# Ledger of designs, part 7: VH-VL binders against Flagellar assembly factor FliW (fliW)

Target 1, 154 residues: Flagellar assembly factor FliW (fliW), of Carboxydothermus hydrogenoformans (q3adg3)
Amino acid sequence: MFILRLFSPAFGEIEADESQIFSFPEGLPGFSHLKKFLLIRHRDNSPFFFLIAIDEPEIYFILIEPSRLLADYHVELSCEQQGLLHLSEETPVLSLNIVRIPPEAKEMIINLKAPVVFNLQEKIARQIILDADYPVRYPIPLSKVKEKADAGTK

## First folded at step 1 (VH-VL)

Design z9 (framework fv_zagotenemab)
Fold by ESMFold2-Fast, scan of step 1:
Structure z9 (fold): chain C 154 residues (1-154), chain A 121 residues (1-121), chain B 112 residues (1-112)
Amino acid sequence: as target 1 above (154 residues)
Amino acid sequence: EVQLVQSGAEVKKPGESLKISCKGSGYTFTSYWIEWVRQMPGKGLEWMGEIYPGDSYTKYEKNFKGQVTISADKSISTAYLQWSSLKASDTAMYYCARYDYVWGSYEFDYWGQGTLVTVSS
Amino acid sequence: EIVLTQSPGTLSLSPGERATLSCRSSQSLLHSYGYNYLHWYQQKPGQAPRLLIYLGSNRASGIPDRFSGSGSGTDFTLTISRLEPEDFAVYYCMQALETPYTFGGGTKVEIK
């Protein structure tokens, strides 16, 4: 319930409550020193989220909710991976994938091999490398992203 | 063990066609981009283009667009670089490399050993 | 296109000495994710390039700690703290911020 204030070079002044803060026990690859991130949805009903490092707000990631764009994409975690995230069958969970939009690009690239799985109850998250044979660089045209985002009925 | 193995050296005449290969092993071939890099004798490295083998999407550096064709056959984990008509100026070492995005990195992490192409009369 | 300028073109040193190599970019390689999309590669005669440093300062797997990368934005440095005989090679910086991906012209580190 506390208000968090931080300044992001990319987003300006941000105010959020603690319910949007997640602990990353191992951080993210390349950023193991960053253990706390703020998760913000781009806008209501958007498939996009921003994950902003609390201690270094200049560092952020763009994530997408893949089920809205890719109907055949399923995140299936092993028992060991579920244990790392403290998941039970009834635990509310959110699975998002990091995307990269290269400057001037007409496509975005989704990492389908390594989703970031959020335990919404315990407020912990991890990037999990799936056993399934998903691509680590999945290009999708930005026109298709716009088309699916505009559907708005999900 | 991740490995990229390229086809052997080629000696060709101007006007001939050529197709060289880069075979990936030890990883999921369709999950990584394959990059092509040229090195003229005694010169530096030049990026030529790339392919995502999962859907055969390609990108080319402007100077190579229309001069070469990049393709891949995912059933045999092999990418190709081909010329319809070679020029003497195509004489170079050609490398393939893998682009790894698993950790959000944007580096060529593994390279093939290179294919030397010599075009002379 | 992004142009990378390496200096010096050739660096003549003896084993045991410190090598400092520069790479300058025509535009900032610091993306909004906080990463510098600049990488360093080593190429020995007759061999393919080998990744040394990725994203500005991260040492690749198996690379000795005498190699370090530093810098941000437009100015980057590769440092070899104490040259070993096997370190005499050509070093290239590369940017992966946007296509076309580009390499610097290379710095040849040669034995004096």
Scores: ipSAE 0.006, ipTM 0.529, lowest interface PAE 11.0, mean pLDDT 85

## First folded at step 4 (VH-VL)

Design g13 (from c8 with heavy chain G104A S105P; framework fv_ficlatuzumab)
Fold by ESMFold2-Fast, scan of step 4:
Structure g13 (fold): chain C 154 residues (1-154), chain A 124 residues (1-124), chain B 107 residues (1-107)
Amino acid sequence: as target 1 above (154 residues)
Amino acid sequence: QVQLVQPGAEVKKPGTSVKLSCKASGGTFSNYAMHWVRQAPGQGLEWIGEIIPIFGTANYNQKFQGRATLTVDKSTSTAYMELSSLRSEDTAVYYCAREEYYYAPGSYYGMDVWGQGTLLTVSS
Amino acid sequence: DIVMTQSPDSLAMSLGERVTLNCKASQSVDSYVSWYQQKPGQSPKLLIYDASNRATGVPDRFSGSGSATDFTLTISSVQAEDVADYHCQQYYSTPWTFGQGTKLEIK
């Protein structure tokens, strides 16, 4: 079947298309045993995503699309990193960063040093440690997040 | 049951350098940032810096810029802080402490495990 | 640098009393504040993180509250074992900074 059904303690029963499943060949640092994750956008045209471990759905991460916040942030991959992600000139790519948002917080902490880069064609992803001197802890107000509905989606 | 093991004491002369160790016992700090915090006798806590080995990042308190260097030897699960150009004002207990940096459910944020501290005495 | 100021500097109290310890940041630190307990001759122990969450094994008589610049640690019914220095810390912005500490003693 092409529809995955998962129970997540945080999100309840989830139905997802297999196209939303990504393989992480090395897992994530600290979670090397978790090789398959489900990527879900928080809501239509939200900059936020949830990355949920298929084998341990109680484990999930909150990710943000940094281009919605930081116009001068650039993810530049080495030739070796492009090879590990099977990237070519025509490959559609999504780059997201893991964030921490405490309950009732007005600001989040974003990891700009280590984006998670997704190959949308081959459904593989990796957390890449950039050579650029970006901070691992970058606070930014939630009020600076530009969330807007797209009239072309639900 | 992970413990951070530090030497009890070190005595150094002014102008020298010291390299303090912090060994993880019963576990590892691969998922952790390692912090160094000092406390002069009768004073409060002062943050020196952090190292997050997996991301190749070290951040320092400006007061210690150029004098403190944080490193990790992953093969021995040991973190180090080297402090140069020692002065009598550097006399303090030096603690290492770990903090889980990933933002997954079930994680405890803040410095949850501390070493017992090394008393550094800088005197002529 | 963000300066953390604690008050009072020291406090003596009777067993069973409710105690409130204060911590003020010179600029907003949102909710990124931890509290530590340090008994004489011992390392600090994490009590509270993210302003209001208790760390594992911490008795429920300890609670934290506050946001932005003003934070409090409350002990609802103080016990003899609570004699210690208490330190607040912000981890919103580098360098991380601690308050000077509040010493809690029993009368």
Scores: ipSAE 0.516, ipTM 0.822, lowest interface PAE 2.5, mean pLDDT 87

Design g17 (from c8 with heavy chain G104D G106S S107G; framework fv_ficlatuzumab)
Fold by ESMFold2-Fast, scan of step 4:
Structure g17 (fold): chain C 154 residues (1-154), chain A 124 residues (1-124), chain B 107 residues (1-107)
Amino acid sequence: as target 1 above (154 residues)
Amino acid sequence: QVQLVQPGAEVKKPGTSVKLSCKASGGTFSNYAMHWVRQAPGQGLEWIGEIIPIFGTANYNQKFQGRATLTVDKSTSTAYMELSSLRSEDTAVYYCAREEYYYDSSGYYGMDVWGQGTLLTVSS
Amino acid sequence: DIVMTQSPDSLAMSLGERVTLNCKASQSVDSYVSWYQQKPGQSPKLLIYDASNRATGVPDRFSGSGSATDFTLTISSVQAEDVADYHCQQYYSTPWTFGQGTKLEIK
């Protein structure tokens, strides 16, 4: 198929399938001018993803799949939020959360209040502020992330 | 260059409340957490709380829970801290400070811009 | 609450000397520590974030190090303009807490 080639200062030359490109109709808070992002999984079976701005590749975010770490974490969207993401009962959805990982950190901080929800069929994504009272700064050991990643595959 | 502008001083009686302002000049609060920190004369810094406007959340130091209320008026780029039931030990300089909440490839910062502080004197 | 303890309370140095300021957390705060400089009559100014990253515009004589519970701020060659109180802060968990400060004076 058609392959996008992008140079990222952090990641070098990137080759990406068009299926990895997502439209953010309102960007991300603080980055409203960035409407198209490339989503890359860090490596096979990693819980980590990178979200790279296509128009400004020096800008990227680190995301994690929270369900692999926190079994009781649930992303429940209102009818309005489902409409904004073009979601139906049969739409494949991916929900990830932005994390902060300082250099040489042993723990990361996850924003559980505001997941980034991806419509995998329509290739549209949005950061959604949940009604549930989840913390915006939730610390978790990186060792727990590795344990969950290793347990996710035989 | 963004500046946070605060009034120089306020004098209040015990038992009253005060509402301190912090106006962003040259920028906005949209992608920042706004923190309030006080410093009693000759003492260290004490965190009161934060408001993260983009997520509609405010978090408080338990010591001030129920007495402090943090709000933001996005149309005027002004953050507010209201402190009720004032006591003489609330006499301090009150600072507002911003923290860029999001991390991206350019790095991130702690509280990178501070107001000049408002000296609150609670007289008995 | 996490308690941050700074040492020494105050020190006086000669121009050009290397100075180290210490900050100890009562429990692990990983690398979530910032350092601030506060000159007399002024608001605090960010020097270091995430334990070791220098804030924009801060001279390279300032450096931070440490992890978990023990952190240091180093000034490799102290200058007259460095007279100030220095505060460490953890932002690992709320409430965010500061040390009591270290006062730096020049002899």
Scores: ipSAE 0.287, ipTM 0.760, lowest interface PAE 4.0, mean pLDDT 86

Design g18 (from n0 with heavy chain G104S S105L S107T; framework fv_ficlatuzumab)
Fold by ESMFold2-Fast, scan of step 4:
Structure g18 (fold): chain C 154 residues (1-154), chain A 124 residues (1-124), chain B 107 residues (1-107)
Amino acid sequence: as target 1 above (154 residues)
Amino acid sequence: QVQLVQPGAEVKKPGTSVKLSCKASGGTFSNYAMHWVRQAPGQGLEWIGEIIPIFGTANYAQKFQGRATLTVDKSTSTAYMELSSLRSEDTAVYYCAREEYYYSLGTYYGMDVWGQGTLLTVSS
Amino acid sequence: DIVMTQSPDSLAMSLGERVTLNCKASQSVDSYLSWYQQKPGQSPKLLIYDASNRATGVPDRFSGSGSATDFTLTISSVQAEDVADYHCQQYYSTPWTFGQGTKLEIK
């Protein structure tokens, strides 16, 4: 069990397992110099994740698991895109989308055009631009997310 | 820091097309959405559309759908707006403006850098 | 399309006075609202984003407030350099739309 210790201005002191560290071979748009990110789930059963740059912890992204909100949203990768992510039929995969949530907003904006796909076995991830004509700016009420995330309240 | 450079003026006849340029100087706009906004004399601002080069997407106001085409030449850091079937009502100052679409830290900065605008005059 | 309506169309103020400009959306735009200042002969300049956040370098006499359909831009103590047209803009849904503008003049 390897423990990473990190100080984030937004999250304070963080201790994380190395299994939460993902390599981004090409980084993210605007952040090509950042190749390693820490993925943290907001809380148990939350659809939200934080993606924190290990080398510059002040840089982080908020991600959501879209399958919990959008029944008609499907991440279909080309053979070439599957190759870039080292995916096979049996590879455990997590697909998340970057969101923007203003501090007091009632709705979030999701980038449905470019999900971030994580290979959970090899610990590599990439933001993939889908061939499907999904919007980059898709608003959705936070109340829908909160209702599903707070199921059971415990 | 970064500036968006546009030509000062263009004069075109009705029925023709125009291709306006917007060059990033002192930096690049590869990580930004580029918006085009026009302002007719004495009128308010009107959004034409946006292009988000990294995601290969362009979105247009319905009024300009089919007439406006937004493109980017990444090698020269230049964005273009082509407007076809020009009419006298297209006479306006045309601005390009950048917006950071990558929402790290949850921060949105609006259209924070604008070109100086190109005055397009459509006249016979 | 979401229609943005600003009021008043124009106003004249004395130096040092507090001024309030209004912007109304035809449907909720949440907090996805920006304000721009446009001085004569110049391009627009971002003042406020996300309804209430001041852009970098903007004097703190400028503030924004409101949500949903009703928004205000306040200048706590108007200065001569504030003579300009002020535009509100929603970026909640495409197409992005602007109000018609409010012209601020000094008496």
Scores: ipSAE 0.542, ipTM 0.834, lowest interface PAE 2.4, mean pLDDT 88

Design g20 (from c8 with heavy chain N31S Y102F S105Y S107T; framework fv_ficlatuzumab)
Fold by ESMFold2-Fast, scan of step 4:
Structure g20 (fold): chain C 154 residues (1-154), chain A 124 residues (1-124), chain B 107 residues (1-107)
Amino acid sequence: as target 1 above (154 residues)
Amino acid sequence: QVQLVQPGAEVKKPGTSVKLSCKASGGTFSSYAMHWVRQAPGQGLEWIGEIIPIFGTANYNQKFQGRATLTVDKSTSTAYMELSSLRSEDTAVYYCAREEYFYGYGTYYGMDVWGQGTLLTVSS
Amino acid sequence: DIVMTQSPDSLAMSLGERVTLNCKASQSVDSYVSWYQQKPGQSPKLLIYDASNRATGVPDRFSGSGSATDFTLTISSVQAEDVADYHCQQYYSTPWTFGQGTKLEIK
C-alpha cells in the first residue's frame, strides 16, 4: 500500500491508494501514450466515475454505470475479448461507458458501442468494441440522469 | 478566494414554500459540489442534500426527498434550495457549503467553505 | 442510516490542557470522517477530513485519528479561542450524517 498524490486542474489535490490504479495496455483512443489511470467513483450511490490519467492529470474522462440508466443495455464479450482482459468466470468485472457533456448541453452523450471494461483483480482495463449494434453517440437527457440520481436516494 | 453569501433571515407560515439562495463570489461552481445543511436551534447539523452543478444532478437525504429541490443558476453563480410544505420543525439555520467536486476511494476534502447561514423561522 | 455518536456532550477544560473528543459510528465508515468546529453565532469550519488530514490553515494543535467505528479529535493544548461546538461527520454512505456535537468550554 502507498498513497498516490496528484494535482488535477479539474479536481484539485487527489489522494488515492495503488489499488485504484488501472493499466490500459492500449490506452484510450487519442491517448494511446497514457497507460495508467486512476478510477474514482463520484459517490457511493452515484452512477458516475472519473478516470484520471496518472501521467497527465489534466486529462480525465467521465464514465457512467449504464445499468443504472438503461435496463436493456448488456455488455457481452466474445471469447477473444475475454482473453484480452484476462477474464475467467470468477473474475470480478466492472463495465462503464465514457460520456461527453458538451458546453451548454441539455443531454449527455454515451458511447454504448465501446464500454471500458475493468478487470478488478488484475487491475487492467480496455475499451472494448462490442459486436452488438449499439450507437457510438447515444443521447440521454440530463433531466433523466437527474431523475435516476434522485430516485437512488428514495 | 470564494465566499458564499446567504440572506440573514426568512419568515414563513406553515404549509408554504421557501427558496433560499447561496451566491458564490470569486469562484466557479463547475469544480465543486454544493451541500445544504441545516441546524435547528441548539441542535446538531443535518444534511439535506447536494448538487453537482456540471451535471445538474442532486442527491437528497430521503427525509427531504420530495420536499427539497436543489438548483443552480450558473449565470449568476447562485445555488438555491427550495423547501416545500413547511412545518414548524423546519425552523433552523440553513447553510450552503462547498465541497471539492469528487469523492473517490481515499479522496474527500470536506466542506471547506460555508455560507453564514439563513435563519428560517416557520410560525403561524 | 449510519448514526454518529459523540462523547462527551460537553466538557470544560483549563487553558493548556490536552482535550480529546470522541466520535463513534454505528457501523464501519473506514476513514471517511470529518471534524468541524463551530464557534458561537458562526458557521461550521472544517478542521479534519478523511479522519486524520488537517484542513488548510488549521493549527497543528488539532489532530484526528481513528478508523472503522472509533474516531478521536485531539487538541494538544487548548486555547481560549477553541471554545466551540465540535461536530463529526461520516461520508461513507448517504445520507451523510453528523454527530450531535460536543461543547468545549474553558474553566
Scores: ipSAE 0.007, ipTM 0.508, lowest interface PAE 12.1, mean pLDDT 83

Design g21 (framework fv_ficlatuzumab)
Fold by ESMFold2-Fast, scan of step 4:
Structure g21 (fold): chain C 154 residues (1-154), chain A 123 residues (1-123), chain B 107 residues (1-107)
Amino acid sequence: as target 1 above (154 residues)
Amino acid sequence: QVQLVQPGAEVKKPGTSVKLSCKASGGTFSNYAMHWVRQAPGQGLEWIGEIIPIFGTANYNQKFQGRATLTVDKSTSTAYMELSSLRSEDTAVYYCAREEYYYGSGYYGMDVWGQGTLLTVSS
Amino acid sequence: DIVMTQSPDSLAMSLGERVTLNCKASQSVDSYVSWYQQKPGQSPKLLIYDASNRATGVPDRFSGSGSATDFTLTISSVQAEDVADYHCQQYYSTPWTFGQGTKLEIK
């Protein structure tokens, strides 16, 4: 279908399907002016994703799917939050959390309080602040991420 | 550039409480964590806690849990720390400090500090 | 709680000398360490974050290095304006903790 091409200082020339573009009605904290992001999985079986601002490709976020790493972590949305994301029982949803990985770091910091929830059908996403008392800064070893990814059922 | 403005001094008696203010001049608290750090005379820095208004959370050093309460009034761009059951050991300079984060989970250090409020607890 | 221990407690240097300040964590904090400069009568100022990244506006004579438990702050050529207490901090695990500080003086 249609191929989007953009240049990212961090990733070089990127070609992506427009189906990977998500609208963020309120943007992200610090980036309310950025309403369109490209979601790319780092590698085919990687737990990591990159979220790249289409209008300012030098701006990007690293995200991870936490469910395989943290068994007790559950993203439970209120009815109002489900409404903001146009979610119904049958809507395919992806929930990812923003992480920070400094250069040379062996551990990442993950924001468990505010996942980014993607409506895969309508291509809209929002960072949702959960009612549950999860930490904003949760450290986890990168070695544990690889270990869990490798041990997972294919 | 944003500046954090704190009162110069407060004097309180043991057993009372104090509410210290920290006003942001030239900015808002969106995308910022506000930290409170104290320094007793001639001693090192001690972290009391943080409030992250955008995520609706406040996190405390266990040593101050139950005694410290962090709040923010977004309409006046003012952060507050209330400390109860004061003891002479609470005599210290109390700093508010801003941490700007761009990536939700980021911690980029406390880049802007207030000038500090000297709290003296004595009878 | 993670304990941060700085060494030495104080040192006196001549102008232009290279100085190295040390900070040791009681357990691994990866690279999640910041350094602050505090001049007499002033609030702390961020110098280094993520162990080695210089904060905006900080002179390039300041550099940080280290990982896991052992960290250093280096001033390649000490200036008179560098007289201050220097504090390391870990932000790997809450509560954030600081070292006791190292006082830098000029001879």
Scores: ipSAE 0.317, ipTM 0.771, lowest interface PAE 3.8, mean pLDDT 87

Design g22 (framework fv_ficlatuzumab)
Fold by ESMFold2-Fast, scan of step 4:
Structure g22 (fold): chain C 154 residues (1-154), chain A 122 residues (1-122), chain B 107 residues (1-107)
Amino acid sequence: as target 1 above (154 residues)
Amino acid sequence: QVQLVQPGAEVKKPGTSVKLSCKASGGTFSNYAMHWVRQAPGQGLEWIGEIIPIFGTANYAQKFQGRATLTVDKSTSTAYMELSSLRSEDTAVYYCAREEYYYGSYYGMDVWGQGTLLTVSS
Amino acid sequence: DIVMTQSPDSLAMSLGERVTLNCKASQSVDSYLSWYQQKPGQSPKLLIYDASNRATGVPDRFSGSGSATDFTLTISSVQAEDVADYHCQQYYSTPWTFGQGTKLEIK
């Protein structure tokens, strides 16, 4: 098996499976030169993920799975957006949102306007700006995140 | 070192509109929110709104909703605020300021323009 | 709208004294609070963000503390160049709002 090894200042030495690597054809806004990212779930049942730039591991983003916290949040993609991500009705897809967690904060800020949508079959992802009028800065209590994470068992 | 460059002054008559500029020198708007804040003579700071160009969103204080329009020309790295139906009460220094939008912490409005003094008088 | 109230409106201090400036929010803003320094004739400059984090290049004599509704900016040993208006600002919810400012002078 081929193992990716990289050093992240935030996460130390990382050994990862090739299956965790995603191509971002246009990168991310502000980081268009970064085309490959490693996606890591914080813990097996955590709503949190880390997205680490392979070519510049000092650059990383914290993402959350919003459906676990916000029952009324729906990622609806246009036909054009589905085409950009090579999605069909049978394609396994993961949608995550970038979050900010200020130091000592009781809340985090979620970007609900622009989810990062992952095509799990073709290993490509894009940050998609939704047509729906969702806020770019949506605060949510960290206590609510912990409560929902603890309750979510399957 | 990034600078935000604004013209020094504008004079307008009541009932007209003005379009104020804010040019980024030595940087880009790609991961920034651009804020507009005004300060009337001898008074505190008042937030007008923000534009986050990469997400195509602008957000306004209710008082300015419908009167203010925020735009960005990425080709010239210039942000604009258009304010319509001007009143004498709109006389103030108008600042643009940037806020970095990525990473886990808010950075605050870390770079400010020098401000444009808008005088609205007949 | 969240109303930010600063106190005192103005104060005069001697060089080397500890200065304490207060900012109160009408409802909880968690830690989403920044402090700005505005010297006469100049634009505001970011001092503190997220209630307690010092902005890049800001001297270590400046510190912020507090949470929820009550916040404090402290200057441990005031210097002549600290003469300015100081503004607090919440970014917990829109519209973002500022306090009225505290004017600091040297006596």
Scores: ipSAE 0.014, ipTM 0.585, lowest interface PAE 7.5, mean pLDDT 85

Design g23 (framework fv_ficlatuzumab)
Fold by ESMFold2-Fast, scan of step 4:
Structure g23 (fold): chain C 154 residues (1-154), chain A 123 residues (1-123), chain B 107 residues (1-107)
Amino acid sequence: as target 1 above (154 residues)
Amino acid sequence: QVQLVQPGAEVKKPGTSVKLSCKASGGTFSNYAMHWVRQAPGQGLEWIGEIIPIFGTANYAQKFQGRATLTVDKSTSTAYMELSSLRSEDTAVYYCAREEYYYDSGYYGMDVWGQGTLLTVSS
Amino acid sequence: DIVMTQSPDSLAMSLGERVTLNCKASQSVDSYLSWYQQKPGQSPKLLIYDASNRATGVPDRFSGSGSATDFTLTISSVQAEDVADYHCQQYYSTPWTFGQGTKLEIK
């Protein structure tokens, strides 16, 4: 029913439904004034996502699904952190990490200390600082990213 | 524009410790990583470590691990570096430098530097 | 640790000449390299980040190039105010490391 129409300098005209809109109660570091973001997967089956600020669409973040690169990376939330995200055992959740990819770079820098955790049911998300000693700046080759191509099978 | 204000000089005896300050003036640095870099007279730059207050983390060069401690007092917008067990070889200008940490919207390196504090370690 | 080596250690140029400064990393740092200018008695100033992007307020006569292990800072027409030490720095992995510096003088 609800179709959001947005113009992004990086992505052009975007049409998205309300299910892709997430509330960020605290915003993101450096962008505490931005409380609503649009989450878009780069391509079908891609590990990459874009998080676009609805009120300032020139601002966007690139996120990656870390399980496709780092099998031993685990996002373990405290009870307090689960409460902030309204999570229960049955809640569908998506955890992504923000990456920096300079133009022409062959490697990205991933923030493993602070994943962005999405409650897919209540449409709220937060960047959570993990208790584990993961690095804030972790370089990884783009060549290690495994993207699943659409096989076209019916 | 944010400025980083550091004291001009400190004189310490070998074996003591020093705590150097770096105050953000004209704004805050709580949304930034703060680095400490030293330069011995006539020498190049040497990275000591960084503190990223927003993520509660501090990283150090191995040479300074266990001797340097980086902290931030957000209420006064002041970063600190404490260096213990001082030696004459620690005589250097100590700079604090800010790095604006944006994941997608600009990665600038250390874009704002303090004036430096000259630490002299002598008996 | 990644070792950064700059060359030459020092050089003297005439006004208006093209200046080339080199920086070599002991292993690939991709494009995660910055250049800093340090004038006598002053703190360092960021010139170039991500190997080739000029920092805000830096004159267009300064340019950076290179990737992986070999990097270059070029000043297309040297001015008197360019007398300084120039430092390269990698931020690919911790600890961040600087080269020893190149001193630029005007003859």
Scores: ipSAE 0.466, ipTM 0.799, lowest interface PAE 2.4, mean pLDDT 86

